# Miniprotein binders against a2bj90: the designs that were tried, part 57

Target 1, 235 residues: a2bj90
Amino acid sequence: MSRSARRKTSALNTVLRVVEVFASIQGEGPFTGTYSVFVRLAGCNLRCPFCDTRYAWSLEAGKPLGVEELVEEIARYEPSLVVITGGEPLLQRHPLNSLVEGLESLGLRVQLETNGILPAPARDEQLWRVYHVVSPKDVPVRVPGAKLHPSWVDYARATGRAWFKFLVANEQHVREVAEYVAKLGIPRSRVYIMPLTPEKLDMKELLELHSRIASLAVKWRLNFSPRLHLLVQLP

## First folded at step 21 (miniprotein)

Design TX5
Fold by OpenDDE base, look of step 22:
Structure TX5 (fold): chain B 235 residues (1-235), chain A 83 residues (1-83)
Amino acid sequence: as target 1 above (235 residues)
Amino acid sequence: SPEEEDEAQWLLRLARIYQRAAERAARRGDYDKAIFYLDLAVELLEEALQLFSNPEIRKQIEQELQTTKERIEAFKKKLEEQK
């Protein structure tokens, strides 16, 4: 392939549909408490009833932003972590690989949030190098069309850079998660359970729910993910 | 046991949290979300019902279950009307 053909293919993969960019603390998963820039990408392959970011479901909800411009915008926040989230970030896989390359060139750590429906990164993708928090939508809550792609289990074993985060409401949900991860051969050390919180919870109710689910995490020997940003009233 | 009773009371509180969330969603026309939270409330109420031995409490939970199920069906109709 000529240098010109490589440049043309690079040029087509340089625009992301971005809903929002903001600085906050990572409230969830293995990086909880980390000062982070969040990049919310537009478009999702699911329509989860419980989604709190349904405004990001359409690709048209995002503005087109160049990868270079986005890297510069992110860098201005001096983040300890870049969290790429959205609807489903992997719907924009090609420009997302370019974004990761740009961010890594600046020495920035990157974490992806994904629903795990699309295949895990291949070894030749820039995405292979980053951290992934996979949030399956087939267990314990079943979203139509959600199925964890098996390559995420393989990726987790090969790299140690994936964790699985599950929304739970009660002990039955925690049991289903435990059975599911055991069946897939996912180590419990890579599993997080997180409270299924509705929007606009009272702080007392939010704290009680966190306490109950955290106790279940201990009982079931799983990691607990808070919704720390909700507890501390950050974005 | 006192622990089972505490758990049962918690499940009731959590069910009511989701019921309130469902009603908020329904007011916005988010009937898919409303149904989802009411389904969770049903599961929690059914679990709580198994833990309670008090006939009066059981009767209240059964009534709340019935009302919740009726509400789900009402929201399913509304969701179909939006299609």
Scores: ipSAE 0.866, ipTM 0.947, lowest interface PAE 0.5, mean pLDDT 94
Fold by ESMFold2, look of step 22:
Structure TX5 (fold): chain B 235 residues (1-235), chain A 83 residues (1-83)
Amino acid sequence: as target 1 above (235 residues)
Amino acid sequence: SPEEEDEAQWLLRLARIYQRAAERAARRGDYDKAIFYLDLAVELLEEALQLFSNPEIRKQIEQELQTTKERIEAFKKKLEEQK
């Protein structure tokens, strides 16, 4: 099939419910600092009290967009990374795999952000080939309904394309994370701790919280994730 | 020790950061977020209390704990009213 015919067929068959598309810097995790386009998908299977993106919880918050048109929009930004986030993107798994296929065909690098409740990608999924940052919500503060699917650990070992990121406020939280990842067999090289940062902190507070959590990361031999976009005031 | 006292003072500052975040969330009607941050503040105040030996400082922290727990109960009532 020609590229034109494939694009038309995809637009007829596959849509995603999308809340927003925007360019910024990836501020968290292993790709911190990368010029990125963010695609926020609607729908979430959690109601985390600390969520900064509550407007994406309902599937109805998203507008239906055709996958091929979305790929073209993303490509116009010339991103170094495409970050698929949400809500919980895996609630729209089938059309998400179509989006990933389109982005991969253009040589675009993709990272998914997920709470890890739904299973990791199977070998025959397009999602198998992309990067994943998994943020379990059952440690250190357990969100009702949160449970990391065990396939994510298997996926991380098999592919090397998954990392695990945890919000922490203090050393007791870091201890809980360390115990959790040790029990699951997640190597510390795949683990990030990140400051549990409420909205509207002033810069002094942001910097001190970052400094304290970064010192704990060094002490516990874990990776540190900033929230760089907050420090540099980007979305 | 000086390191314990620095940690204790930081825990107090962080608890107050979360208390202010909780009040901001409550002003928006986000009582679940407010309760979450106050629960964190309670944890931090309890941790700080174990690091201070000065009776006047301990009494201040215990009073702050009590008022924070009362605020949690008030927000729980507000959250239930939204159901």
Scores: ipSAE 0.857, ipTM 0.940, lowest interface PAE 0.7, mean pLDDT 92
Fold by ESMFold2, look of step 23:
Structure TX5 (fold): chain B 235 residues (1-235), chain A 83 residues (1-83)
Amino acid sequence: as target 1 above (235 residues)
Amino acid sequence: SPEEEDEAQWLLRLARIYQRAAERAARRGDYDKAIFYLDLAVELLEEALQLFSNPEIRKQIEQELQTTKERIEAFKKKLEEQK
């Protein structure tokens, strides 16, 4: 029987440290273009030099918010997708599972964004049924301590609910990604390459970089992820 | 070939995109990000250099590469001062 709605829980299990909640479009990966509510959780186990969201690195950047209250706030947006991101959302795994349960009870579709260092969901976790976009930071851009946990490949094979997304600048990077995913047994249909875009590029530069990486995706028979929100100037 | 020349010119433009991004990051005090982008720029300049035979173009790339490496060392010093 389900224990989620009727249990005596610890107070911590019902609280998440949340940096921001906002509506936009999902600009990246397999759900690109979807009207989404983004929930940015505080805390990260990496300090990537290219990170666009450094303001979410510290757990103290988040405000405590009750899971039930957060579910209600999200539901008012009537989203087609709820994107849980951060920092690294799996640092708050236990209350995150409670949030997923609440969202699923309302029929809301959930996608998690993770750097893949912490293990993939177990079969008895609410996160097991959620879609995951895993962005390893040890290839081609190498961040110290960023090793992908091998359970993510097992999870992807068992469930079909994980995709792997890689930032690339040139063909050499794409070659490194192709070698990496082949070695791990990740099918190319689950792999996205995405342009490594710094902040404040003008539109001409954004479009040319997108075009070059998209052409490489076709050449290497990989999926291409835009950064669509940048192209259409949404948050 | 035309494709090889187009690729070489693109590598130069992309290196300059990352060089400008590095300077923006440095102005904010984000020297780790600045170094990251300049390391990418060095890689791209080195790749472009292998594709050009024209001595004037090669000389330009070599100067740009030298300047970029000097900038990396300056930013590394700045990063250490922040520690």
Scores: ipSAE 0.836, ipTM 0.931, lowest interface PAE 0.7, mean pLDDT 92
Fold by OpenDDE base, look of step 23:
Structure TX5 (fold): chain B 235 residues (1-235), chain A 83 residues (1-83)
Amino acid sequence: as target 1 above (235 residues)
Amino acid sequence: SPEEEDEAQWLLRLARIYQRAAERAARRGDYDKAIFYLDLAVELLEEALQLFSNPEIRKQIEQELQTTKERIEAFKKKLEEQK
């Protein structure tokens, strides 16, 4: 490999396209209630109709930010967790591994949010060490082009560091999730159902929807994910 | 049962939540999002219709279903016009 090719590969591995960085409470999944810094990466391989972050779909919507600079920015918040989200963070896999390395060197815990279309981390990736919340988009709501990569099931089994989060509206959706995870051999203890909430929902309606889906979670012996940030009016 | 009636009433409320979300999306030109929420509303209205025995309530739900389906077709047309 020429010196020029090594310099181009090194430069590509050190820059992320970032939409936003902010501190809040993790509102969803196994880390609900954790004081977190959110890093929203640009670019997505899906176009989910229900996406609340459409502004992050284009890679061009993100600003280029160096990994080192981003690590320093995150560290200033003294987070209990760093949440890497966006469109699809794994579209920036190489610089994302460098980011994880930097954050872990500071003793920071990292959680990735992914749609699970791209392969799970390999053992040689820094991403192997972090927590993952996979949000499949093929069940119960089917987004065109969404298919869970099977390696996420293997990763979950091997590491215990993955959970699967599904959007649901009613009992039929919960049934479909239960059947899907049973078929894939995903343990129910790793499965979260979450209310499919539209934007700008009334607080009374939001609470009732949470209550109804939580009751279904108990009935179906699944974990419940709130949308806590919506309930407490945080970003 | 009282529990089935409570569930049926909830399904109607939830359908209406998604219908309102659809109309908000449509006003922004987000017809893909509008169709998505109306499809959910149809599923919920159809489920609610199976739980209601009252002929007047059933007739109202059937009318709401028909209107919702017509809105879906209108938004599909609008979505194709944007391509």
Scores: ipSAE 0.867, ipTM 0.947, lowest interface PAE 0.5, mean pLDDT 94

Design TX6
Fold by OpenDDE base, look of step 21:
Structure TX6 (fold): chain B 235 residues (1-235), chain A 83 residues (1-83)
Amino acid sequence: as target 1 above (235 residues)
Amino acid sequence: SPEEEDEAQWLLKLARIYQRAAERAARRGDYDKAIFYLDLAVELLEEALELFSNPEIRKQIEQELQTTKERIEAYKKKLEEQK
């Protein structure tokens, strides 16, 4: 391989397609309330009908950013957590490992948001060291092409750095989640249920839906994830 | 029971929340999103119907179910026309 081909392949492993970078509060999952920088990566392997970030589905919707430049941009916010989200971040797995290495070298904590379709991190990946919130789309909402990769269950057991977050509307959905996680051998302590909220919901209706789903979480002995950013009107 | 009635009223309210979301999606041409929320509304209306004993309320829910199912089929046609 020519020196030019090696430079092009090395450059490809150091560039991410990024839709947006912003600071906010983590509104969901085990890190709810944490001051966070969000990195929304472009491209998704799903087309969820309820997706609120459809603009991130195409890789072309993202701008190419160097990993070093992105690490410097994130560090300026002095975040308590870096949240890597998007469409599906693991579609950019190689440069994403380089990003994680850069962030970890600065002592920054990293959380990945993933749909769990692609394999979990291997032990030799930088991604192995970070926290993961896996959001399966096969249960209860049954998105076409969604299937949790089994390696996420193994990763959760090996590391204790994975949680599973499910969208629910009613008690039947909570039952389906409880049965699904029991079948897979996922501990209930690692399971979050979150209200399935439509866009532009009235605040009174949003609060009532949160209350109803939180009550179901207690009844079914599962963790509750709010949509805190919606409740406090943050990004 | 009063608890079953409260749950039934909540399910109706939630169904109507998703129906309004579906209508907003359909107005934008997002028929996949509209169908998704109407399918959720159908599930909730069917569950509410099992909890209501009042014949007039049951009749209203049955009518709302039928109308919702017809809208789903109309939006499926619109979604196929976009492909």
Scores: ipSAE 0.868, ipTM 0.948, lowest interface PAE 0.5, mean pLDDT 94
Fold by ESMFold2, look of step 23:
Structure TX6 (fold): chain B 235 residues (1-235), chain A 83 residues (1-83)
Amino acid sequence: as target 1 above (235 residues)
Amino acid sequence: SPEEEDEAQWLLKLARIYQRAAERAARRGDYDKAIFYLDLAVELLEEALELFSNPEIRKQIEQELQTTKERIEAYKKKLEEQK
């Protein structure tokens, strides 16, 4: 790039549209239970009817934050894990790579949450070394526009840094997930099933749903993801 | 078997959980979410119907299915009005 183009790109790519930054416990997936700082980026390329974070769909929901300032804010929490989520964080891919660079320079471990529509990281991206939890939205319930980019499977095999997480309600959904991951060549050790949990369940219902889906995970030899933050009433 | 009977009862309970979730979503005007949960409830009720032989229970499930499908159509109409 020319010097002028690099300066423009650097200024534009040092700003992220951020909905919220907060400390909590990672409640889902392979890092469940880890003291984490969540960075919710604005914008999404899907409109999932079950989405719990509809307030992050619009880019206008986020405020512009400089990457350097964001790194400093995150570091003050002294997190064991930085979870980058959203919306769909890869819509802000270039400044996101800058954020990852800053966080890794401080020795902070980073996990990305993505719907997997946009391609997996390339080898020369900072995101290449980050952990990823990929939640395809075309199985078991097909969300219009959802399709897992095939590069995520290749990335998972090449790096061991990606896992795949699916919302399920019943055994038929689990069967559909099992067929899907087998067809794509995703090993069972990389697959999580998680309860499809509506808002405002009472605790007994929430626990029973968790128990039923966990039993299915054992039956189908898949990993189980809770929604731990709901069980312990954290954000 | 006892396991099949427990599963059938759970499917009915879960369908009703999603029906209540749909009602809550509809009260907020989130008709897309409401339809999504009612579609799940229909799936669960249909699965439960395959497991029950008792004609009284089957009739109850069939009526619940019909009512749920009618609610889906009503909410689809409301969703279109919001567009």
Scores: ipSAE 0.840, ipTM 0.933, lowest interface PAE 0.7, mean pLDDT 92
Fold by OpenDDE base, look of step 23:
Structure TX6 (fold): chain B 235 residues (1-235), chain A 83 residues (1-83)
Amino acid sequence: as target 1 above (235 residues)
Amino acid sequence: SPEEEDEAQWLLKLARIYQRAAERAARRGDYDKAIFYLDLAVELLEEALELFSNPEIRKQIEQELQTTKERIEAYKKKLEEQK
């Protein structure tokens, strides 16, 4: 490899396309209630009809930001957790590993949000060390082109650092999730169901939907994920 | 049962929540999102229809189902026109 190719590969591994960085409370999954800095990365490999972050679908929607600069920006918030989200963060896998290395060097905990289409981290990746919430888009709601990569099941079993979060509207959706995770050999203790909430719900309707889906979670012996940020009106 | 009736009423309410979401999406030209929420509304209305025994309520749900299905087909046409 020429010196020029090494310099280009090193420069590409140090820059992320970032849509936004903000502090809030993690509203979803196993870290619900945690004071977090959210890093929304640009680019997605899906076009989910129900996506609330469509503005992040294009890589061009993100600004190029150096990993070191981003680590410094995140550290200023003194977060209890760094949540890496976006469209699909794993589209920027190489610089994302560098980001994780920087954050871990400061003793910051990291959680990745992913749609699970791309392979799980390998043992040699910095991403292997962090927490992952995988949100499959093939069950119960089927997004075209969505398929959970099987390596996420293996990663979850090997590390105990992965959870699976599913959007549901009714008991039939919860049944489909239960069947799906049973078939894949995903432990129920690693499964979260979350209410499929449209934008701009009335607070009373939002609470009732949460109550109904939480009751189904108990009935089906699954974990419940709120949309806590919507309930408390945070970003 | 009273529990089945409560569930049926909830399913109707939730269907209408998604129908309103679909209408908001369609007004923005987001026909993919509109179709998605209307498909969910159809599923919920069909489930509610199985739980209701009252002929007048059933007739209302059947009409709402038919109207929702017609809107889906209209929005599919609109989505094709955008391609």
Scores: ipSAE 0.869, ipTM 0.949, lowest interface PAE 0.5, mean pLDDT 94
Fold by ESMFold2, look of step 21:
Structure TX6 (fold): chain B 235 residues (1-235), chain A 83 residues (1-83)
Amino acid sequence: as target 1 above (235 residues)
Amino acid sequence: SPEEEDEAQWLLKLARIYQRAAERAARRGDYDKAIFYLDLAVELLEEALELFSNPEIRKQIEQELQTTKERIEAYKKKLEEQK
């Protein structure tokens, strides 16, 4: 392979298709409340009916951005956390590993949000050192094709850097989640339940739904995830 | 019990929240999202029905359940027309 041909392959691997980059707070999961920069990557391997970011489903919805320039842009926000989300970010796995390398070289903390269908990071990937919030879409709501890859449980046990987050509407859903995580050997301390919140709820309804799901989290000894950005009206 | 009555009333309220969400999704042409929320509403209405003993309330829930299932079938037809 000539040096020129290898360089072209490397340049292609350093570009991400990005839908949006913005600052906000992380409203969900174990890092709730953290000042964050969100990087929404294009492309998804699911078509969840409840998805609120359908505009990110197509890979073509993203603009090509060089990884090096993206790292510089993110760094200028001085974030406490970089949240990589999408679509499904692992569809762009190779340039994503390059982005993680750049962010980690600057000491920036990174969290990935994934539906868990594609395999967990291997030990030799830059993504190995990143925090992951895995949101399986097969339980309690059953999205076709949404089977969690078993490597995520192995990864969580090996590293302690993965948590599992589930949308729930009622106690029956929580029971299904509890059964599912028990069968997979996922400890309760790594499990979050979160209210299944449609758009345009008035504040009273939003708070009541949060209260009901939080009470179930206590009852079932699971962690509760708010949707804090909705409560405080941030993107 | 008071706990069962509170839960039953909440299940009805939540079902109606999802029914309104389905209507909003349908106005945007998102019939898959609309069906998803109506399926949740059906589950919640069925659960609530088992908790109420008052026959007038039960009949109201059964009528709401029938109407919701009819909306699901109408939206499924709309979704197929988009295919």
Scores: ipSAE 0.856, ipTM 0.938, lowest interface PAE 0.7, mean pLDDT 92

Design TX8
Fold by ESMFold2, look of step 23:
Structure TX8 (fold): chain B 235 residues (1-235), chain A 83 residues (1-83)
Amino acid sequence: as target 1 above (235 residues)
Amino acid sequence: DPEEEDEAQWLLKLARIYQRAAERAARRGDYDKAIFYLDLAVELLEEALELFSNPEIRKQIEQELQTTKERIEAFKKKLEEQK
């Protein structure tokens, strides 16, 4: 009775609202080019106008899926990296920690993508041990309410497992990013600038925008993030 | 300054890329996305205006700026109607 009751309670605490699971290439940030399985969680605490995954904003867009079942599905892909994204994955923090535990028990490497509004992981969370790409939305794109939680800078310094990625269109944006990260004490080795790309650019325009932002990254001694999946036409 | 001239021409080209993206978004009813891209286009056009000295080019940019700002206001009205 007691084993059955504990399992039922654990099952309720180990369900995630999942929009999609698919294999592709990580196209952005420090793990660019890695064969990955993406797990898109439902729910977001922002409504960014440029968001290309608006279908993940509502928790109702996700189907409930047990963590153990999800781990098995992910493992069948034999990924080199598991990317947890969304919406904002930290809105489902408790079952997300359970998913991370399951993935790590199989030796799978995990990366989280977050807008950084909710606090960084605590030392006693499974999320403490995974990699994080934090994409603040207050600079330069100025999404209202998108203030980066200060714990992410502390977490990055303590663990070395966080990087900060910023959408930019021009040199003025890059200057704003440089000032922002300097004020927060984020070393430039942890900073990526990435082209602010609208949907449905032709390939010539997409390549030219990449080239311009990459040149700015070199000029400002920052890391460049492509949108590689767009260049190679993968999801 | 050839690099400044190249940057100025690129800023105009990029502004037009964002203007086209805004019109695509507006055709889908995504007026918040459309406004975001037009605001970027305004920033880029204003920056380009600072770099051009030719009066004919500056006049074209100023006209494009005015048209873009009018489109922003039109899309803001559309966004409010959706609410």
Scores: ipSAE 0.854, ipTM 0.935, lowest interface PAE 0.7, mean pLDDT 92
Fold by OpenDDE base, look of step 21:
Structure TX8 (fold): chain B 235 residues (1-235), chain A 83 residues (1-83)
Amino acid sequence: as target 1 above (235 residues)
Amino acid sequence: DPEEEDEAQWLLKLARIYQRAAERAARRGDYDKAIFYLDLAVELLEEALELFSNPEIRKQIEQELQTTKERIEAFKKKLEEQK
């Protein structure tokens, strides 16, 4: 392989397709309330009907950014957490490992948001060291092509750095989640249920839906994830 | 039971939230999103129907279910026309 071909392959492993970078509060899951920089990566392996970030589904919707430049941009915000999200971040696994390495070298904490379809990190990946919130789309909402990869259950047991977040509308959905996680041997302490909220919901209706789902979380002994950013009108 | 009645009223309200979301999605041509929210509305209306004993309320829910199912089929047709 010529020196030119090695430089092109090395350059491909150091470039991410990024839709947006912004600072906000983490509104969901175990890090709710944390001042965070969000990195929304382009491309998704799903087409969830309820997706609020459809503009991120194509890889072409993202701009190419170097990992080094992106690390410098993130660091300027002085975040308490870096949240890697998007469509599906693990579609860009190679440059994503390089990004994580750069961020961790600065002492920054990293959380990945994933749909759990692609394999969990291996022990030799930089991604092994970060926190993961896995959002399965096969239960209860049954998105076509969604299936949790079994390696996420193993990763959760081995590291304690994974949580599972499920969208729910009613008690029947909470029951289905409880049965699903019991069958997979996922501890209830690692499970979050979150309200399935449509776009542009009235604030009174949004609060009532949060209250109803939070009550179900207590009843079923599961963790509750708010949509805090919607409640406080942040990005 | 007052608790069952409160739950039934909530389920109706939530169904109507998803129906409004579906109609907003359909106006944008997002028929996949519209169908998804109407399917949720059907599930919630069916659950509410099991909790209501009042014949007039049951009749209203049954009519709303039928209308919602017809809207789903109309949006499925439009979704196929976009492929």
Scores: ipSAE 0.869, ipTM 0.948, lowest interface PAE 0.5, mean pLDDT 94

Design TX9
Fold by OpenDDE base, look of step 21:
Structure TX9 (fold): chain B 235 residues (1-235), chain A 83 residues (1-83)
Amino acid sequence: as target 1 above (235 residues)
Amino acid sequence: SPEERDEAQWLLKLARIYQRAAERAARRGDYDKAIFYLDLAVELLEEALELFSNPEIRKQIEQELQTTKERIEAFKKKLEEQK
C-alpha cells in the first residue's frame, strides 16, 4: 500500500460526521441533571417513527470534523459529561474510539447513547472504558429491524457501565419491559423506563404523563428517566 | 372503583394526546409517525373500554376506536403512495 493510501485510511479514522455540538443538561437516564456537551453524530441504522432527530438519519446531514478539532471544541465548554448521541454513534466506531481516547486524556467523562443493535465495545476498544445508555427499540415499541445485541448484556455484567432505557406509554408497556429484562437477565437496578412523549406536548399534559409513568416505575421497582430538558425547556 | 375511573379517564386523555400528535405528523407528511401514534391510541382506547361499564361512554369509545382505525388505514395508503 502506498504512503498516500495509508494517509487516506488514517485520515478516515480521524474524521467524524457531526450534526451538532451544544451544551445543555443531560435530561435522561442515570446522569440526569449533569451539565453536558452533546455531540450528535450523523447516520442511523433505524428509522424509528417517533424519532425527534430525523435530520440526523443520513450520514450526509453531518459535517466532517477532525477528532482533534472536536476534542478542542468540547473542552472549551468545561463539561461535567460528554454525551455522544445522534442517529447511531456506533456506525462511526473507529473515529469514535479516537474521540473517546482524546476526551479521556483530558480527564473528561464520556457517556454513549446507543440503540444497542451493533455489538457492545470489546476490551481493546477505548469505548470499553466509557458509560453506555442502551435504548432498545424492539420492546415495547417494536421498531422494524431493532434487536438488542446480546453482547450488551455481557458488557453490562462485566463492567457495570451500562444501563438500559425503554420508552413506555402505559402499564402494559412496563410489564413487557419487566418480562424482557427478566428473560435477558438484566438487573432491574440497570433498567430505566421513560415516558413516550410526542413533540410539542402541552406542559400540563407533559407533567401528568411524567407523574403517571414515575408511579408505574415505583410500582414495578424500576428506575424512572424523566425528559428533564423538556420539563425545563432546554435543548 | 374511583381508582379504575381515574385510570380509565387518564387512558382516554393519553389516547387523545397521541391522536393530536398523529394529526400534526400527518399534516407534515410524516405518515409513519402518524400511524405509530394512532396505534398507541388504539391500545389505550381498548384498555379504557375494558374499565368503563357505562353504556354511553362505551359507545363513544367504540366510535372513537373505529374512527382511529379508519385514519390508520388512510395514512397507510398515503405512506405507500410516498414510496
Scores: ipSAE 0.868, ipTM 0.948, lowest interface PAE 0.5, mean pLDDT 94
Fold by ESMFold2, look of step 22:
Structure TX9 (fold): chain B 235 residues (1-235), chain A 83 residues (1-83)
Amino acid sequence: as target 1 above (235 residues)
Amino acid sequence: SPEERDEAQWLLKLARIYQRAAERAARRGDYDKAIFYLDLAVELLEEALELFSNPEIRKQIEQELQTTKERIEAFKKKLEEQK
């Protein structure tokens, strides 16, 4: 087999550190509303103060699971989409590529959620064919150490499989996002703005914030992402 | 204008949403999250202050802003104690 194919089938890539596996609805981004299985990987290279999933920050929070067994578990849910999230899933890049290969062999569609600090997939990676929602954390929120790797813009152009999602609270934040994406050459058709919602908001506040940010998306000709799972009270 | 008045009222409401979120986070000991939300609240209050001309309302916003900044400093101290 080729050097590329040999690396894809290596036995050294068979274990992932997994925090949780659960079924729900994808509530954010371009696949909003899709019946999904979420695979939350342990470890993160950021410590965002607004993070809703702090329990996934440490690699020790994850249990080691064999990739083959994980594929079988996921398949039993009969998902329409498999969402790989975390922490930061690309910290476990090598075994993640093995998981993607297994899921694709069963015809399962895969989406990755990433903060975009680590590089976009290379052409010889299984992750090359996966959909990606990239959430940079250096604008308008300014998390120390966050910097979008420039390869994500090139990847999005080459494949059409990446979108960029930003948390915003007001119009000034949307202006900052618009300036950021223009500077980086990210087309607005690939950009989502999403309400910056703290946990435990009442439903009226959630709806009003959604309405305000959706109106800004229209005004600025950007895509809008809800947080649908919060609105319908799913995990 | 009606649009400026609506925006100003929303900014105040949103600032108070983040202030309440900050206090919930602080009760759990998440002082970094609390500071993050209070920093957002300060930004929103400052923006709202530019849109109100009524001096009594402006004075109330300025008092709320000062109180919020004091809470930020208190939470920074708590965060340092956790390290």
Scores: ipSAE 0.840, ipTM 0.933, lowest interface PAE 0.7, mean pLDDT 92

